VH-VL binders against Cytochrome c oxidase assembly factor 8 (COA8). Designs and how they scored, part 52

Target 1, 167 residues: Cytochrome c oxidase assembly factor 8 (COA8), of Homo sapiens (Human) (q96il0)
Amino acid sequence: APERGAERRDTAPSGVSRFCPPRKSCHDWIGPPDKYSNLRPVHFYIPENESPLEQKLRKLRQETQEWNQQFWANQNLTFSKEKEEFIHSRLKTKGLGLRTESGQKATLNAEEMADFYKEFLSKNFQKHMYYNRDWYKRNFAITFFMGKVALERIWNKLKQKQKKRSN

## First folded at step 21 (VH-VL)

Design ml14 (from mk1 with light chain H36Q)
Fold by ESMFold2, fold request of step 22:
Structure ml14 (fold): chain C 167 residues (1-167), chain A 124 residues (1-124), chain B 111 residues (1-111)
Amino acid sequence: as target 1 above (167 residues)
Amino acid sequence: EVQLVESGGGLVQPGRSLRLSCAASGFTFSSYTMNWVRQAPGKGLEWVSEISSSGSRTSYADSVQGRFTISRDNGKNSLYLQMNSLRAEDTALYFCAKETPFDYIWGTYAFDIWGQGTMVTVSS
Amino acid sequence: QSELTQPRSVSGSPGQSVTISCTGSSSNIGKGYDVQWYQQHPGKAPKLLISGNSNRPSGVPDRFSGSKSGNTASLTISGLQAEDEADYYCQSYDRRLSGYVFGTGTDVTVL
């Protein structure tokens, strides 16, 4: 019997946007928030005359975006899991059910939830410290390469002007 | 110990499909761009495909575009190559290779860790 | 035109210097893309020798050096040793193909 496509073969992992900019765009695009990371990805334009140095900058920006998306997708999953575990533990200690009589999930008040947020931040402090360190390293590198690209573009314009005047 | 181990090679008829796997260990697999490179018997190296660290960006050599699909499962530390519509010229030893991390000063990239390869033979 | 051109073979005596050329085009080496070099002993996987034209990874002997000028990159092995007998491949990026390209390979023989 005939079969419609049996499996999904897309290359987008969890935590990455599926937005697709227009094919003839000459601009970077900012897509919608990703389902898992809640971050808005940038979709990079690749000019036909992209230099090797410009390619290096674009690759660094793309890799940094992917690294950032993966980090926050994982942290959001960890946050959700630990939040539910905290709520269930505290509700059980209070002798309460996991659901209200209306069927809605039972929850804790704002003061109790503040305790969760403090515990979560404390538990995950080292991961966030390493993330911040790596974020600064990447930001420095991006700025460094942006400077290199800017210099390359200036020199190319100056050399082209000198060539036209001499020819 | 840093390792890449390919598997899934074998003898297959032209027009059929085969799926290669590459198991990674000893490094944070999800942090690195991965590649497939092949080597026909007695011949040189030929780049096949690249996949970014998250899997969101892929690229292919012209010779395999539209027939091969690279993918990864970062939860399993595994890289895959789905090879469809196989041809005799696809006969080769297939290596998976790890790219170096982006060099923040020079922006260089290279293939620093290679597996030993898995042999794919396409013949009647 | 999807390959970088290398001599098929090069030979030298122990202690001598040997140079392997890698010639590309204006869409790869000539456009300014970096060149990498790999060593492959018989029956083994390739090993990275040089990245970024001239950078030697940790663990690669000092006798290996790389350079690039115009459309051509070069790998020089100074003080040739018996263990250097292997195949050598250059590699770059090609903008027209939007992908990596390897050289044709050079068999180095130690006399």
Scores: ipSAE 0.695, ipTM 0.886, lowest interface PAE 1.1, mean pLDDT 86
Fold by ESMFold2, fold request of step 22:
Structure ml14 (fold): chain C 167 residues (1-167), chain A 124 residues (1-124), chain B 111 residues (1-111)
Amino acid sequence: as target 1 above (167 residues)
Amino acid sequence: EVQLVESGGGLVQPGRSLRLSCAASGFTFSSYTMNWVRQAPGKGLEWVSEISSSGSRTSYADSVQGRFTISRDNGKNSLYLQMNSLRAEDTALYFCAKETPFDYIWGTYAFDIWGQGTMVTVSS
Amino acid sequence: QSELTQPRSVSGSPGQSVTISCTGSSSNIGKGYDVQWYQQHPGKAPKLLISGNSNRPSGVPDRFSGSKSGNTASLTISGLQAEDEADYYCQSYDRRLSGYVFGTGTDVTVL
């Protein structure tokens, strides 16, 4: 959910991040916040010896990142649009202009803005409930597959140790 | 009902270009990875290309790499395949296919919904 | 490029069981990648029968079963029926090609 006091201009989707991880990194890379979603993308390393199970985990993590970025980019846009509409409506009801004499955007005090935040959360309740459900499912699945990968790696080390001993 | 409908096929000369479209309905298109698969007359299935749910990740079969471009418009529920520098070997029925949701236990993925296909013929 | 090898054709009488093999290599099935199976009637789009080696999607009769061992996957059709007459394709992922690969296809005939 958006937090009180976090305000940004409306942004349109722009697509691909401008961040480029180091070409020879052997680790996943966390980039700067995406302009539209404000989430830090993970740029995934694909090792040459990636197993089929490791591939499944990476695909799940990549798909989850795409899902999360799409959700928050849309919510940030909706939040910004509805916030400006709310402010403009309340200023018009008071007979005030959209700009101060200095040309700055007129705004409402914190108590007046609390009404907006409550209305926004109420209006988007169902959407956030579906998001929370899916978020928990995805994180549980990621943890589950991380466990499977860890077991696979332990098994491979034990098998390699037994082969070295017999050779 | 869930549907995928391909269009844009036709007869073209070698070296020319063609653009295929796939219209999706009955499901949340933006949630799924999409694929193109082709079938030459009298032959088997051949995977062509894949695009992730947001469109940010793509991959291609070696036979089409550098000539074909997969894309999607999630606002229009549409998948596209731009085919450049067409060859006789590209002659096939082209299917649009949806990947299954990720199986959170087994990690299985498969092509669960297919369109009817659109025919591309490359000859002079 | 690489493809999975299937028998050209298989036949059986109604009520019999038939098994279709799908043989790959160490870069696909032998590496441990999952196998899917599709049914295709003449002039129709493929239909998913089996995912993840052995999982049947909703709506697929339980007479279809799949298994995998080593380089080879198998689709078994128990209690063969006339409507099972179709082409069948296996599919997996190939690490060297970084992409999906399909089998050569098997024509199932019901005698």
Scores: ipSAE 0.678, ipTM 0.882, lowest interface PAE 1.1, mean pLDDT 85
Fold by OpenDDE, look of step 21:
Structure ml14 (fold): chain C 167 residues (1-167), chain A 124 residues (1-124), chain B 111 residues (1-111)
Amino acid sequence: as target 1 above (167 residues)
Amino acid sequence: EVQLVESGGGLVQPGRSLRLSCAASGFTFSSYTMNWVRQAPGKGLEWVSEISSSGSRTSYADSVQGRFTISRDNGKNSLYLQMNSLRAEDTALYFCAKETPFDYIWGTYAFDIWGQGTMVTVSS
Amino acid sequence: QSELTQPRSVSGSPGQSVTISCTGSSSNIGKGYDVQWYQQHPGKAPKLLISGNSNRPSGVPDRFSGSKSGNTASLTISGLQAEDEADYYCQSYDRRLSGYVFGTGTDVTVL
């Protein structure tokens, strides 16, 4: 039985966004769209007096961002690959070359491409459902931790006001 | 089975370089933050470096900052530690350690999976 | 390097309870960062015992418990068994180091 070559899952290279915010920045920075995911990375500012709860929130946001970047980078690569394969297959079936007489890349019409999109969405439906589920879970957790951080900040402000009134 | 296997350790002279590898299996490697932790002979544990799931974020202990570089290849389920300008104080058993999944309630992080380690000896 | 301070050794008889302390500072445990505990048998990799001050992973016996108060965390081993003879390390995060920090380690001996 011929060893089915392990299909090298073309994992998107972990595009380390070379975007480096200024060292003296006290704000979150948004980078340019990533080449593979087309998502803009956020560089989170780390306050000098970051609380453990703020750190947890920041880490969760960072992990969620990286998860999104990886998902969409891989999804876009898969989409591009399957789209190209579909186009090539359909052109071959039509007896058409990959290039027009003018040397341009042969394209399919909108109706034929609609079939591709439908098939692609159907094939990836479960993957998208899992993504959406996990997306909601992560964002709910982020919102929850944002609430905790907000409460902590309020409490700290109240304590500071009480200490100032006692002196 | 979830496993981490370190390799690349050995005997090296001071000032030389060495590259450690850690092969991951049994879990979705690309989803987890990975760490290097070392233990000098007869000493305690020392955190060395961290790399995020995508590799976009790295951090280092002061003791290795500017000399060591952590990297990963998610396609190969592999973690790396490039060690340059090695010193006698870098002599240790080097462990690859996986962080726990994010706890959505408590937001706690821990090292739940460890390799057996690879020994690095820096001596003249 | 700012290490978390642990007793060098703790001993107990089978069935007794022993407690290992892990003392930090205002930059780590005292700031409110969580503490984890690891067990390490001779020639073996560390094993996670406690995460988030008091949470036990699946497969860790109930005789292991963690607590934290102020700048000190504690691991209690109730009903000490011969298999509990090992090194124990606390771990936390230090804001000054911007990284993880381990305790000095405690050798637990079963008499």
Scores: ipSAE 0.827, ipTM 0.940, lowest interface PAE 0.6, mean pLDDT 91
Fold by OpenDDE, fold request of step 22:
Structure ml14 (fold): chain C 167 residues (1-167), chain A 124 residues (1-124), chain B 111 residues (1-111)
Amino acid sequence: as target 1 above (167 residues)
Amino acid sequence: EVQLVESGGGLVQPGRSLRLSCAASGFTFSSYTMNWVRQAPGKGLEWVSEISSSGSRTSYADSVQGRFTISRDNGKNSLYLQMNSLRAEDTALYFCAKETPFDYIWGTYAFDIWGQGTMVTVSS
Amino acid sequence: QSELTQPRSVSGSPGQSVTISCTGSSSNIGKGYDVQWYQQHPGKAPKLLISGNSNRPSGVPDRFSGSKSGNTASLTISGLQAEDEADYYCQSYDRRLSGYVFGTGTDVTVL
């Protein structure tokens, strides 16, 4: 039985954004676009008196961000690889080299590339459907927890006002 | 089957280094936060370190801060713990533990899958 | 103290109900962080029993129940069985430590 070569899934290296916000900042920061995903990471501020609910919200947002980064990094890598393979295959079929007589990288025309995009989108349709489903699920959850945190903050402010009136 | 298998434990002298590994199978490893938890002989459980799903966020217990480094290779479904400047107090069974998926209603976290552990003994 | 306080041991007869307490502080349970419970048999890995104070994972018997009030969480084992003889650990998060914290553990003996 031929050893099915473990297809090394080229996982995009976890691009730890080298962007470090100022140590004294009390705000969330947006970093530069990630090299692989092209998504801008958010660096979340952690308040000294973070509530357990605020922590849950922050963790959910962070996990969702990491999920998005991983998805798009892998998707972009796959896209780039398949695009290159498509170009090479089509050039070979045309009897053309990978380089023009002028030494430039041979390219396909817009119509041929449109065929690639259509095929790529068709092939990845189910993957994108699942991504969209999970994206909505995560964002609804984030919104729900944002509501809970808002209510908690209101309640805490009311309790503080009541305590100040009783003293 | 969902499984975590720790390795790399052994006998080491104080001040030396050791690297633990945890091999994950049966689940999408890259989607979960992973932890190391240790248990000294005849003692309770102690949380050691956490790493997020992508590896972009890490945290450590004060007892190991600056000495231990948690890392992961999602392509290999592997979790690692680099332990430097080992002390006698680091003698323990080291467990790899997976966090539960995020509870979208309650936001609860727990360790739902554990390995059998790998023993680290630090002795002169 | 960096640990949640549990009784060292709890014992009961088969069919009885036993309760294990887990007492924290204003930096962990008392702050409102969730409590989890784990069972550990000798020479085995811990097993999750309760998550989020009272949620029972699939495959955990209904005789295990969790609750939390103030700075104290409780695990109740109803209808104690011989197989329930094990160490039990509570777990939470501590804001001062910026990490997870376990209880001191409770040895449950079936008489």
Scores: ipSAE 0.875, ipTM 0.956, lowest interface PAE 0.5, mean pLDDT 92

Design ml14 (from mk1 with light chain H36Q)
Fold by OpenDDE, fold request of step 22:
Structure ml14 (fold): chain C 167 residues (1-167), chain A 124 residues (1-124), chain B 111 residues (1-111)
Amino acid sequence: as target 1 above (167 residues)
Amino acid sequence: EVQLVESGGGLVQPGRSLRLSCAASGFTFSSYTMNWVRQAPGKGLEWVSEISSSGSRTSYADSVQGRFTISRDNGKNSLYLQMNSLRAEDTALYFCAKETPFDYIWGTYAFDIWGQGTMVTVSS
Amino acid sequence: QSELTQPRSVSGSPGQSVTISCTGSSSNIGKGYDVQWYQQHPGKAPKLLISGNSNRPSGVPDRFSGSKSGNTASLTISGLQAEDEADYYCQSYDRRLSGYVFGTGTDVTVL
């Protein structure tokens, strides 16, 4: 049985956002859109006195961001590849070249492209469903941890006020 | 089976470089943070480096900061550790370790899968 | 020293209970970072025993339990068995090091 060549999943190169926020900034920064995912990365500020719970929240947000970046980078690459293959196949079927007489890249009409989009969405439906499920799961978890952090901060403020009243 | 297999260890002289590799199988490698942990002969465990799932975030122990570089190739299910300016103190068994998936309730992290390690000996 | 402090060795007879302590500081365990425990048999890779202070992964016997109080975490091995003879390491995060930190390790001997 011929070894089915492991389909080299063209993983999008990890675009390390070259955006470096100012070192003295005490805020989160939003970088430019990533080349592959088209998502704007958030550069998270790390406070000097970050609590373990705040760290967990930050890590979850960072991991979720990376998960989103990877998903959309790969999805966009797949989309672009399949789109190009579709265009080429349709042009070939029409007996048209890849370039017009003017030397421009030959394109399909809006109706033909609509067929591609429909087929692409249909083909990737399950993938998008799993993504959506996991997206909600992650965001609910983030929200939950945000609530926990908020409560911790309130408690710490109350404890500090009580200590100041006792002195 | 979930497995990590380290390679690239050997005998090197001080000041030389070595590149370790860790091949992952049996799980979605690209979804997990990966770590290097080392153990000097007859000593305890020492965390060396961490790399996030995409490779966009890295961290290092102070002992290796500026000398070691962690990287990954998710398409090859591989983790790497480039070790430069090696010292005698870097002599250790180097383990590749996978972090647990994020615990959505407790947010706990642990190293749930370990390789068997690859031995690095730095000697004159 | 940036390491978590463990006893060098702990011994017990089969069927006894032994406890390994892991003492940290205000920058790690005392700050509230979680503690993990690992078992390492001679010539083998570490195995996760406890995560998040007290969570036992699947496949880890119930005789292993973890707890944490203040700056100290504890691993208790109840009903000690010959197969439990190994090195045990606690692990946490240290904010000053911005990284993970392991304990000094404890050699558990079954008498």
Scores: ipSAE 0.874, ipTM 0.955, lowest interface PAE 0.5, mean pLDDT 92
Fold by ESMFold2, fold request of step 22:
Structure ml14 (fold): chain C 167 residues (1-167), chain A 124 residues (1-124), chain B 111 residues (1-111)
Amino acid sequence: as target 1 above (167 residues)
Amino acid sequence: EVQLVESGGGLVQPGRSLRLSCAASGFTFSSYTMNWVRQAPGKGLEWVSEISSSGSRTSYADSVQGRFTISRDNGKNSLYLQMNSLRAEDTALYFCAKETPFDYIWGTYAFDIWGQGTMVTVSS
Amino acid sequence: QSELTQPRSVSGSPGQSVTISCTGSSSNIGKGYDVQWYQQHPGKAPKLLISGNSNRPSGVPDRFSGSKSGNTASLTISGLQAEDEADYYCQSYDRRLSGYVFGTGTDVTVL
């Protein structure tokens, strides 16, 4: 998928790369944690001379970030909902209300909550197993493309060196 | 059965607005980048807009930048195109298209599933 | 918007080979971006034929082949059949436009 670059391209002093303000950044930036996934997104820099292979690597990294953030946002939401349902169910079995005498949300002790954590992990085991396998597959692919980009840059340096010798 | 169904097209006057919808089924909608592509009557294909799988990244053709807004609702398996300030040159059959997953070896992608399109006619 | 240049029409007899060219510029095909090919029958949605310059998705006959060199991509249909009569579009990415571009389209006629 093609991605739009930064909103603007600004003129910087020629010949020397420097750290830039966010709107004309020369580097990737890390943003604040997402409310639901708790993951910090990377804001990817698109250099003016980005090669097609470098674009493929960036797209893979961007898509992996989005996949990962969607997974954890969904799992965090599911965890929160099922946790409250479990507490509610166990309090009703004990004949207790959803709120304490002080008006705070009633909860269970640590040993009772351990039952929830075990049940949640068990119910989601297959999902997390496939997530882990896909996570490793994606990161191996990223490493593979990083190697391809490194080789491309070495080849370009050799072409520049050959042109210098022939001049 | 993998399917994309566009809707919301019609006849509108220049300067007015229209919202297109694309209903997806038979695949995990939230896993794929989605695109809008249009085809004016008797003309070729023209890319319009793209939205990433989460909806966090969008891009637009120059011809629609600032007037059209792509969005998605992964909970409803739906893709949208809000079309404002319509012009006669926006008259076209609008297709919803699914992008293939990233190829981990070659990095190739393409539009592998298309809807049948919804017709938008902008005429005074 | 720039377009990739294709011949308006190409024709051939059943069983012959035809080749459709797709010529771009240094900001798209010439920069090294991949080329995709789509087939569109009248009144129908486009159908993917070739991705990544030469890859055929499942269900596409092996008589369709693609290649790319320099600023130009080519789609070859060997053993032309009546059902191959359709419009064909190439597609690539353009770095200056920061978006996809399609070719002008080629009408393939089977004589």
Scores: ipSAE 0.690, ipTM 0.881, lowest interface PAE 1.2, mean pLDDT 86

